Miniprotein binders against q56419. Designs and how they scored, part 296

Target 1, 326 residues: q56419
Amino acid sequence: MEGRTLEEVQEEVFKRHGVLVPKKELEDLAKALEEAGLLLTEKVEARLKEEEEKLKRERPMRLAGLSYPEGEREARAFLEAFRASYPGEGEEARVLLMPHLEPSRVPEVYGAALAALEKTPPPERIYLVGVAHRPLKEKAAALPVPFQTPFGPALPDLPALQALDALLPFELFNTPLAFREEHSLELPLFFLKGRFPEARVLPLLVARRSPELGEALKVVLRDFPGLLVLAVDLSHVGPRFGDTPLTRTLAEEARRRDLGFLERLAEGEPEAALAFLGANPTRIDGVEVVASLLPLLRERKGKVLAHRLDLEAPTLSAVGAGTLVL
Short names: E, the ipSAE of ESMFold2; O, the ipSAE of OpenDDE; V2, 0.75 times the mean of E and O plus 0.25 times the DockQ between their complexes.

## First folded at step 20 (miniprotein)

Design ip19 (at its last look DockQ between E and O 0.85; V2 from the best seeds 0.85)
Fold by OpenDDE base, look of step 20:
Structure ip19 (fold): chain B 326 residues (1-326), chain A 108 residues (1-108)
Amino acid sequence: as target 1 above (326 residues)
Amino acid sequence: GDLIERLEELAEEVIRYLKEHGEEELAREIEEQIKDIIEALKSGDTESAIEIFTELAETIARLLHRLGAPEELMQKVAWLIYDVARRLGMSPKQIYDLSKRFSRAISR
């Protein structure tokens, strides 16, 4: 790279190819390009283009056989085991906040989500709002195609997605490649599809806070009623996230932030929840999602069903996960 | 050019399906309405084109749903309708209302 910053390269790739490549992938690509020369760029570009064309038809499973079983029978047994891991009863949800962390790390938190879904009448549609862990062209995006699951495809609600797009000041159907490997939708969708096989889905990603999204969704939800699901993790602390190894003090601060955030949401005070986090020093994942959905969360009271701060021992890092019903 | 092509594609997909299922009269009615939209566009009467198209889109949605059209066709038709609506220069409100009508037409 003749003196160009990774940002400049990212912008150039975006301008030329309409693909926003994450900086980390660009770094890896830059390293790979340094190792393998110019030929890798053309092959990678061709492959990305092919993958983008495939994503116009469907989003395949990426974590089947890894995070959850691929087979339907085994997948159902998986759901039952996760439900069994939570000893409590759920509550009816109009809004469900649930994790997107690797299920095996926080089984009882997913179990609590399943418990809530047991008390929830089958929705016609599910608004599934995840976190974009890759850059988006716009503040938010949707992928309006079937998402594959062990229980069959989760079908999109195209009219509702189109209605949402019509109310947004930007193109909602952007950055399809950001959905290819996005686990924040795939993992929650497994549980949601397993519980509500007939529900249509609106798979949404948020990269940056968009007040416009919340206002538009408020209108859309009136005419296209459904379950709102926030698929978000909580604190991310430790070396993987730029901190020192997990200590008692750091873990206590992470828990305090997580619970303080969830409790304020449970009280129907989402602005207070965001204000409580301030600069978000423990890196709660769901901040941009909550900030985008303020109109839908205001004055809705609910209950925190579960919380866990899970240690990843090999990295001495921890991730918070919670289940909240509103 | 692109608007007419997308409208013709929509017509072709729907008319083909209707004919394959023995609904020749309905296919002719849709063909006539498509012609009326094209004529309105050629005359510069975009407002009339939007009105006819909006009613036609709802009719198509209702018919395909009633006939039990495959999900793949329903998705294709939904996209074509949306693309035509945008190319017609329909306002956000008009597109929103169209989507709402479409959703109601395919609801059980």
Scores: ipSAE 0.882, ipTM 0.953, lowest interface PAE 0.4, mean pLDDT 92
Fold by ESMFold2, look of step 20:
Order: C-alpha cells, then structure tokens, then sequence
Structure ip19 (fold): chain B 326 residues (1-326), chain A 108 residues (1-108)
C-alpha cells in the first residue's frame, strides 16, 4: 500500500533492464495511467446511468431465445407443451405460488401453474412478487414500466402501484437496475402474460422481509383486486450452496422441508410454515417474500399441485420448485 | 415553481389531445381549472388547490379513457398527476384515494 518515489522506480528499472528512464518520462507515464483509470470509471458509470434511464421507460426481454421462445407463435406452442407436462387439473387461485427456476428443469411445476390459471377468472391485475437477486436501496421495490414479453408488453397498473407507494414508509420506485436481469419476475411473467394477456401487472421485488409491504398490499388488494403471485423457489442444497456433497439423505431432507413448508401454507398457517423452517437449513429462498406477505396468507387454505427437487448433475446440487394455490 | 411547471405540463398534454379529438369546450374547461389551481397556489390557498386538482384528475382520467387515449399518454398523465399530488403536499390517504378514483375512472 506504500508508494514508491520516482527515483526508486528509476533505479529499479535500471537494475532490472539496464535502461535509465528520465524522471520526467516516469511522471508522464504515471499521470497517463491515472487519467486512463479515471476515464474507464467514468465510462462504466455513464453506461450504468444509461441503462437505469432506459429501465425507467420499459423492461426488455432478457431471456427470449434462452429460456423461452422469442416469437409469439412459438411462445404459445411452448405454453401448450408446458401445460401438457402436467396431466392434472388445477384449482382457482386467489394466491398462486410458482417457481422462477429455469422452466425446462421443472416443466410439470410450471404446467401446474398453467392448470391453476385455467381455473382462475381473468384478473384485472396481477401482483407479481419476486425475489431480488441484486441489492435494493429499500426492503422492497417496484419497476412501474411495461415489461416486454413475446405476447406483447405487460403494462403496469400505475394507479395501484402509486396507491401502494403512498402507503409505504419508503419510496417503492427505488432501484431500477435491480430489475435489469431479474429472472424471478421475467420467467413467471411469460406464463402469466401468455394466459392473461389483458391483465396489468405490479412487478415487485423483495430483498428483505417487510411487514409494511404486506400490510399495505392487504389494503391495496381490497380496492384494486387481482391475482397475487409469489414467484419463489424452494430448497437450495448441495456443494453449489455450501453443503457437503449431495446425498440421498440431504435430498430427502430438502424435499421434506419444501413439502412441509408448502403444506403449512396450504393450511393457511404462514407463521407455522416459517417456524417449521427454523434457521432455514436448506435455504428456501421464498422465506423473505412469505414473511413480508403474512397478512395476505393467513387463513387462506388451498392445495399443493406440484413439487420437484431438481437435481443438477454438473454441480451435484439441487433446487426445489413448487406450485401452490390458495 | 416546479409544481407549477408540472401542472402546466399536465395541462399541455391533456389539452393537446382533447383539441386533436374535437373536444375544444372540454379543453377550455381543463385550461380554466389549471389556472384556478395556480391562482389558489399563488394566494396560499393550498386547500382549494388540492380540492380543484382532485376533481380535475378524475375528470382527466375519465375523458382520456372515453376517448381511447394511447397507453403512453395514459401512463404519462398518471405520473404527472401523482407527481403533482405529492408536490401539493397531499397526505398518504389523499394520494391513495386519488389513485383509487383514477383507477376506477379508467376501468369503466
């Protein structure tokens, strides 16, 4: 962390290479390197500012051609294939819990969500609550702009979002860059927009549990009724997540934790579901969302439609995904 | 200063659209109500400004919806209304109720 004098640098260069570099040339080089570093920092900052300003107008597709088809015709066929992956019947949902894991890894879990949506009257709006994978300036955030999909833009419900913002003790519209690559909204939205093309959306992220969000949403949902969607994954186990190598015992524990959590939610007992997880040893990532939304989950009984603990052979790890209707 | 600028921007967007759709009488009414709000603010009568603005915001939402205004305009107007409401110092409850009235006006 200690700097060197130019004379010391000059002597070292001479010792190493047999060349005497004048002090003035070393001074010029040091200044040029400092200026180049400053210019690179300014360039990065300018690019991030541009991205942030673009996100204040719209949120483009980031996963088209990767996780789902870009074209509308192919996207509709994709939805049909996923529905066919779940041979069962759904149930009407006032609250839907669904995953945000890569769809091809858990096709019947997304298919179960589609089956539930088939039984659900088209809502005027969808409260889509995902998990922030980038830091937020507050406990929660929204991005009140159109989200592009192969089925056209999912338009924001601005009055409902503004009503929500008015009730919160923090600015809801606080971290646009956190939405840029947020798959926990984009992946569920593809399925929701495909089934409910006329519904407006409240795209919300939770970084840390916020009781204030749940209380405010309970009020907003009374006056702005709609479908509440918890876009969350379940257990994360194995070496990728800091565990011992994945074993049958660890996988069985993760599955037991996932199902126990979901079943307690299905009984209308979200506090019991959280208590069941304790220190959350299998790292269910839906915990912060559920903990925020307790007022909306209490006393709502429903059914677990699907679950899979998806094994990742390359990483010797697993991630759980489920579909719950309330 | 910034509040008046936002009010004038709201007025310009709405009046332009109304005139383009043959609603010149309504455009004049909107202009008059904006002037009334500004006059109330200049006289320090914030209570009257809020009252006039609240009725104006709902009227704007209803008119633009009936006329089939483009979604881009509806979103811009919703933001201008929200921004003005906050700059007027409306309470959380007043802003919540305003948002509810706006939503209902564009749902019917």
Amino acid sequence: as target 1 above (326 residues)
Amino acid sequence: GDLIERLEELAEEVIRYLKEHGEEELAREIEEQIKDIIEALKSGDTESAIEIFTELAETIARLLHRLGAPEELMQKVAWLIYDVARRLGMSPKQIYDLSKRFSRAISR
Scores: ipSAE 0.825, ipTM 0.937, lowest interface PAE 0.7, mean pLDDT 91
ESMFold2 (binder alone), look of step 20: mean pLDDT 83; pTM 0.815

Design ip2 (at its last look DockQ between E and O 0.86; V2 from the best seeds 0.85)
Fold by ESMFold2, look of step 20:
Structure ip2 (fold): chain B 326 residues (1-326), chain A 108 residues (1-108)
Amino acid sequence: as target 1 above (326 residues)
Amino acid sequence: GDLIERLEELAEEVIRYLKEHGEEELAREIEEQIKDIIEALKSGDTESAIEIFTELAETIARLLHRLGAPEELMQKVSWLVYDVARRLGMSPKQIYDLSKRFSRAISR
C-alpha cells in the first residue's frame, strides 16, 4: 500500500463512498493486485528479453521518417541539403566532434560535419562514441551488430571491437537494450554512413567517464586505424534542464562555455577544456566522453567549424551543438 | 565443458562450409587441428592449445574470406573464435593479437 495501513484505506473508502469494506476484502484485493503486478512484471521481462535477443542480431532504424527520410534516394538528397546549409569548406578530420541533436534544429552544424568528411579520406572504420541516455551496466558499452540505415547496413568491425573488449577491465558488450532507442549513435551514423558507405563501425556509448576506455582505444586505434567521432551535444540550459527561465544572460553564458570548451579542445588541451567548465553549470553533454578519451585528444590541434545554441521555444530552453575537427 | 562445446561448434560451422565448397582436404586439416587442441587441453597443456588455436583461427579467417563466406557466417565464426579464446584463458594481449591477425586475414 502507498504507505497506508489497511485500516486507513478502509476509513478513506468509507469517507468517500459511504461503504465500510471489511478488512479481509481489502486484504484479498491487495493480494490479488500484487499477484497481477507480479505477472505483468514477468510479461514485461519476457518482452524485454525478446527485444534484447533481436538487438544481438541487428539494430533497426528508429528515426527513419521522423528525423531523416527512410528511402535511400530521399536520404541522399537530405544529406546534400544539409551540406548546403554550411557555406564553408571543411578540413581533414582525424577526430570529429559532431552533435546528436535533432538535425533540423542545427542544419549548418551537421553541414559542417559533412564538409569535414568531404576532406577526410574514407576510413576503413569509424569509432562512433555517443552518450548513453539509458543506464549502462558498466561505464561504457558497445553493440557489435549491423545498424540499419537508409544507405544500407553499417557493419560492425568485430575484430576491432573484440580487441577493444580484450583490453578493458569490464565487459564491453554489456547492455544491448540501451542501444534500442539511442539517438546519439543513430543520428550521427546517418551522416557518416551516407558519406562513408564502405566503412565499418564501432558503435560505442559512454555513461560515466572511463579512463580505461581512452587508454584501450589509443592502443586499438594504432593497429585498427580509423576515424574517431565524438557524437556529443553541448550546453543544456533552461527550465527543461532544471534552471530558472531562460534569460539572455544564461544563453550568453552557455554560448561562452560551449565555445570556450570547443576552442580548448581545438588547441589540443582537453584537460584545460574540462577545467574551464568547472562544475559544468550549463550541463555540457560531452564531458564524460571527453574525460574518457583524454589520451586521444591531447596535443591534437584543429578547428571549430560551427556552433549553434538552439532555442526550444515551447520549453523556454536551449541546447548547444558544435562541429570540431582535430 | 563449455570450452569444448564452443570449440566443436566452431569446427562444425567451418568444416560444413568447407565441405560444401569442395575443400575436403582443408576440412580434414581443420578437423585435425581441432583434435590437436582438444588433446592438448585433455593433457593440461594449455599453452600448446592456445598456440594451435591461434594459428587455426587465422587460417579459418583466411579460408572463409577467400571462399566468399556470407557475412552471417563470418560474424558467427568471429564470435566463436573470440569466445573460445576467452575460455582458453588467453591473456588480454594474446586475445588482442589474435583479433589483429583475424582482422588482417579477412581484409586481404
Scores: ipSAE 0.800, ipTM 0.926, lowest interface PAE 0.8, mean pLDDT 91
Fold by OpenDDE base, look of step 20:
Structure ip2 (fold): chain B 326 residues (1-326), chain A 108 residues (1-108)
Amino acid sequence: as target 1 above (326 residues)
Amino acid sequence: GDLIERLEELAEEVIRYLKEHGEEELAREIEEQIKDIIEALKSGDTESAIEIFTELAETIARLLHRLGAPEELMQKVSWLVYDVARRLGMSPKQIYDLSKRFSRAISR
């Protein structure tokens, strides 16, 4: 790279190809390009274009056989085991906050989500709002195609997605490649599809806070009623996230932040929840999602069903996960 | 040019399906309404075109749903309707209302 910053390259790729490549992928690509020369760029571009064309039709499973079983029978047994891991009873949810962390790390938190879903009447549609771990062209995006699951395809609600797009000041159907490997939708969707096989889905990603999204969704939810699901993790602390190895003090701060955030949401005070986090020093994943959905979370009271701060021992890092019903 | 092409594509998909299922009269009615939309567009009466199209889109949605059209066709038709609506220069409110009507027409 003749003196160009990764940002400049990212912008150029975006301008030329309409693809926003994450900086990390660009770094890896830059390293790979340094190792394998110019030929990798054309092959990678061709492959990305092919993958983008495939994503116009469906989003295939990426984590089947890794995070959850591929086969339907095994997948159902998986759901039952996760439900069994939570000894409590759920509550009816109009809004469900649940994790998107690797299920095996926080089984009882997913179990709590399943418990809540047991008490929830089958929705016509599910608004599934995840976190974009890759850059988006806009503040938020949707992928309006079937998402594959072991229980069959999760079908999109196209009229509701189109209605939402019509109310937004930006194109909602942007950055399809950001959905290709986004686990924040795939993992929660496994549980949701398993519980509500007939529900249509609106798969949404938030990269940056969009007040417009919350206002638009408030209107859409009135005419297109459904379950709102926030698929978000909580604190991310330790070396993987730029901290020192997990200590008692760091873990206590992470838990305090997580619980303080969830409790304020449970009280129907989402602005207070955001204010409580301030600069978000423990990197709660769901901040931009909550900030975008304020109109939908205000004055809704609920209950925290589960919380866990899970240690990843090999990296001495930890991730918070919680289940909240509103 | 592109608007008319997308409208004709929508018509072709729906009319083909209707004919394949023995609904020749309904296919003719849709064809006539498509012609009326095109005539309105040619005359510069975009408002009339939008009105006829809005009613036609709802009718198409209802018919395909009633006939048990496959999901793939329903999705294709939904996108074509949305694309035509945008190309007609329909306002956000008009598109929203169309989507709402479409959704109701395909609801069980």
Scores: ipSAE 0.896, ipTM 0.960, lowest interface PAE 0.4, mean pLDDT 92
ESMFold2 (binder alone), look of step 20: mean pLDDT 84; pTM 0.830

Design ip20 (at its last look DockQ between E and O 0.83; V2 from the best seeds 0.81)
Fold by OpenDDE base, look of step 20:
Structure ip20 (fold): chain B 326 residues (1-326), chain A 108 residues (1-108)
Amino acid sequence: as target 1 above (326 residues)
Amino acid sequence: GDLIERLEELAEEVIRYLKEHGEEELAREIEEQIKDIIEALKSGDTESAIEIFTELAETIARLLHRLGAPEELMQKVAWLIYDIARRLGMSPKQIYDLSKRFSRAIER
């Protein structure tokens, strides 16, 4: 940090380690490093290297015992309780949009996803597309290893992942460390693995819109059929996200944006959904994912099963979550 | 050098498993095909090497699947095959087709 801007440090870390650390995390890390006097010591680099080597074999649970139970018996009871929180019936999904927010915040939205999965024939494979909350070396990435769950490992579909990589103009298997703490895959995968224990998984992250990803996936899905899951949250409003405290007006705008987005997707008009958001003033999380998957979402009609704008009271902030079936 | 080493690694993993399961003849056949690929590469006949490798990869996938090979071995073999395919300079279409053939060979 001797005279370098946070941006320069970010670029250097990215160049050196292939990890783009968000500016805020870099600020927090810089602050923590400043407070701890911890230079990225040889020790931290060694630890990161060790963790990267471990990620070549498996992705361990990070949120077990926190967001969901670690034990299988308790995990099954958890699934049943979440399903019970949604009083409606689901519909068969070819494409499922579901949240990746902390499950306890929006139980009925996850319940709606489970309801849809009950009406869905067991897929051979699940294309699980999450949001990269950490920067990626490329626009999108995959981690082609088993993901640990309370129901056993979610095994990758390596042939399908390799086929996808072959059609992309960039290396798909990049930035493994971005998957280490990424909850956008782990939380949805808990529910998906619990419902479809035999399904193979393609764990994908999107950092920036990639039209190439959607076109490649369209080809791959023809030869490697499966369930497409978009693991995305909706609006992020309030002080945690740079807004004023949540007001009725701000909440109404967030809901309007969320529902307007989901409804246009349900009509099979993903371009209209993106156009409706414009500059995305309420920070819908799933925009880059949807923008990447346009070829797969076009002309598919479906139904919005659930929506919630959940208040985080300590920060007077709110996050939108929804479940959509196509 | 790296390509030959990866071919030899693939051969070693598959042949070891086949021998452990009493498939000595199949192990010899795979060994011979790997040798043929290496010879083709040494002679500069990359096209023949790709052809033999593509058929061998499918055969390996089918055999291991039929014998009930453990998931760890299947994943290792899938990665080795993919890495070799890339190092051979296979086109995106060739790699895609290989992956498709591999997937079909391991379908139940």
Scores: ipSAE 0.881, ipTM 0.952, lowest interface PAE 0.4, mean pLDDT 92
Fold by ESMFold2, look of step 20:
Structure ip20 (fold): chain B 326 residues (1-326), chain A 108 residues (1-108)
Amino acid sequence: as target 1 above (326 residues)
Amino acid sequence: GDLIERLEELAEEVIRYLKEHGEEELAREIEEQIKDIIEALKSGDTESAIEIFTELAETIARLLHRLGAPEELMQKVAWLIYDIARRLGMSPKQIYDLSKRFSRAIER
């Protein structure tokens, strides 16, 4: 019934089938469909409430057996294979930028992150900042519960999270359901927990740039030192993302944008990195995270360890991923 | 009402664990301090309640950490302390400093 009046529907039925359906019968059908929709809505809402209550206790693995092995022994072998995919040496990280793209697509990029972690003293805690793929009630959120991994639970640093919440002008613990399937935390966390099994975690999501988050984190990191991890992907180009099919020219532009962004970050110039992207025509995923965290990125010089623009042959599209240490 | 219930819940969790681990004298001390906080609240002396609670929270964190309390208990206690601090009307700075004290008390 595509926006038509009931009289128009009645007329159309008569034209096509030679029968005149009384207006009351059409009205009754419309009411029944509305009532059925309300019932389905209530069922979905009840299920979401149930899932939300579960998330108040823990965040279970969603990608075990899909993106990484479920068993601990197999998971450790998986980490070593990824490290071996990057033959280079790492460098100590105070800040690490790493992807959240499917690991099998960019093994050497995750391997470079592992190489950096080898050079990094075990931190007391990890500030893991991902990209919200579902709406948040605020610009940013945290889920202050254990995240399950094959290496055991990644425990939250509750005092640090509570200190952060106290400094923000909004409730930090605001959207538990947004974490239910959030791979931008789960995939990097697998690698981080595997290398730093004793570190506690601050699992954070950014939906929209929040200068307040960056300023609060600068204060919190001073008193609660740890490793800051930006779990972000880079360019997204091709038909899956609203472009024409991937060409050599588009791929070269995406690579140039990715590397230019990363190199400016490596020079301690995050504002210049954002300005370089302009309207972000290749849809670099990390922009809102970087824009939130400016106070933590300024004047921190470092090195780009790896980059790949990975082809999705079936969709004629590509996604960029990189590893940056600061 | 609800604030006092949260204080009593904190007391129950901590005192039970201390007694279970042979720390009867410390359990009595914690019980007395929680009663002092509740008495200050009932008399309208919120400032004293906050002062006693702040020192008590750090003490609880240190004691449970020393005794190797299970992570589930440590998490529950951290939440109770945070909830109580907010219900006491502690300022953002006071809650920040409390969280820092708790964190230092449970350092490796």
Scores: ipSAE 0.730, ipTM 0.908, lowest interface PAE 1.3, mean pLDDT 91
ESMFold2 (binder alone), look of step 20: mean pLDDT 85; pTM 0.843

Design ip3 (at its last look DockQ between E and O 0.86; V2 from the best seeds 0.87)
Fold by ESMFold2, look of step 20:
Structure ip3 (fold): chain B 326 residues (1-326), chain A 108 residues (1-108)
Amino acid sequence: as target 1 above (326 residues)
Amino acid sequence: GDLIERLEELAEEVIRYLKEHGEEELAREIEEQIKDIIEALKSGDTESAIEIFTELAETIARLLHRLGAPEELMQKISWLIYDVARRLGMSPKQIYDLSKRFSRAISR
């Protein structure tokens, strides 16, 4: 009943079926439908609460058997195949930018990340910073629990997470449900855990730029050294993202924006990288993460190892992915 | 109050593990230090409670690590210590320094 009065419903029933339904019966029917809707709402809320409580203890794999193999042996072979898809050599990373796009879509981009990890001394911990695809209660969040992988659980670095939480003007441990299906952490973590099985993890999400996060992380990284990973995708263009169907011109613009952004980051100029994007017309995914982490990116020079703008034929759209070491 | 409940839960977990591993004297020392913290709180001397707790927390981390405590226990203890520190009203700097001390105590 989208705005209809009971009298209007009553008249319509009389028109169609020739019977006058008493107002009381219509009222009883409306109440019964309301109660049924309330019960459905209660069941959904109960299920969400149950899932939230589970996420306070661990974060299970959601993409095993879909994006990567379930079994450890197959998962290690998968890593080797991805490394082989990138023929180049990596460079040591103090900061690594890598994608969170479906791995099979950009194999050489993930391969480049693996090449960088080969050159990187095993860190005590990994600061894994992804992009929140669901709303957070604050600008950023963490889920301080084991994340399951085919290589075993990725254990949280609780002291480092607690140190970070203490420095922030908001509760860092917020919005557990936002992590439930967050592929921007799970997909990069598969590769990171496979190469650094002993490293602990700080699983972080950014929803909106937080200068406070970057300043706090700069302090925490001094006392809790580790690898900083920006798990971000680049341009998002085409109808799936609000554009006209992908054209050569739009694709060329997306590539130009992606590479210009990455190259300015590689020169240690993150503010210039953000300024280059302006209003971000190709919807580069990483801008909120980069804008949050400026203190950690300034004057840190490096190299772009790989880039691909991957086409989505069914949607006439494309998503960019890259690998950058700093 | 709720703070005392958290302190007693922390003590219970640590003391149980120490006793199960033959460390009766260390367990008694931990128990006495928890009593000292609670007495300071009942006297309104939060500053002393924080000082005793800070040293106790680092000692607990070092002892349990040296004794090879399982990861699940170390994580539970880390959370109890963090929760108590916040309920004690420790400043951001005090909590940050405590977390750093804990991390160093359980490092190789």
Scores: ipSAE 0.856, ipTM 0.947, lowest interface PAE 0.6, mean pLDDT 92
Fold by OpenDDE base, look of step 20:
Structure ip3 (fold): chain B 326 residues (1-326), chain A 108 residues (1-108)
Amino acid sequence: as target 1 above (326 residues)
Amino acid sequence: GDLIERLEELAEEVIRYLKEHGEEELAREIEEQIKDIIEALKSGDTESAIEIFTELAETIARLLHRLGAPEELMQKISWLIYDVARRLGMSPKQIYDLSKRFSRAISR
């Protein structure tokens, strides 16, 4: 790396490619590159450029055959099985909070989301707001292209996306590479497209809280009505996330934080939900999304349909997932 | 230069599609409106250019939708309209209103 600091490399990659690579990924990459003797070769840059150009046309499935079936028939059976895993009935949703965790880990939570969708009239469009697990150039981003699913492409609502961009103080259509491997949109979209095949989609990612996004979306939703979906997980605790191995005490705290957050949202008090989390010691990943969407969540009462804290045994870590209808 | 080029690209795509579907009169009408926009721009009357363009964009959206234009073309046209609108220096409100009109034109 000819004496450049990781920060300088990060800045250069950001300047050149509009992608902020996390320092840890850069460290891992630098280590892998040091081990492989492969500097970010002209080949890697060319491949990234090619991938970026492809993302101007469509977002391909990345988790088909892994997290969900690739074939439509099998995918429909998958949906039915997940719905069957939740024994309850849903409620009509104007706002749906659902997980983006690996579906097999929390089937009944996704089942609860499907139950809610059964009671929801088919929307013209779905505002799908996920969590950016990779850095964005701006606080939020959209990818205004078809997302591939086993049920056919989820088509973008371009006029609504353009209207949203027009009201934002930053370019909404930024950091396309952040969407390439982002599961927070792909996994929920599978369920949403399966239930509402004709709905257009606005695939949005939030990296940092943007009050401007919530205010802009409030205006847009008035003229471009649709279902708002928050694709967020809850607590992340254990060694994978910098904690000690999961204990009863840690699990109880995670559940308390998750449920306390969801319950306050269900009461129509999103500011109280955020205040309840404080410094967010259990790392609820949906915080920045909720903080961005406050104008849309205020005074909306609803119901918590499901919650689970799922143990990942190999790492003694756990992730919270929930389904909330507003 | 870039504005006129994008406007001409929009015109070419729409006119080509209309001619391919036997809508020669509509193609001529669109061509005339594009010329009017370019003339307004050349004269420095940006306000008139924006007004004509806004109405034309809605008309294009409605026509292509009515004719059953393929999704790929509709997306391309949507982006071209948006790019032209931005290059015209349309305000956020004007762009928002244009997008709203476009959406309504393709939902009926």
Scores: ipSAE 0.894, ipTM 0.959, lowest interface PAE 0.4, mean pLDDT 92
ESMFold2 (binder alone), look of step 20: mean pLDDT 85; pTM 0.841

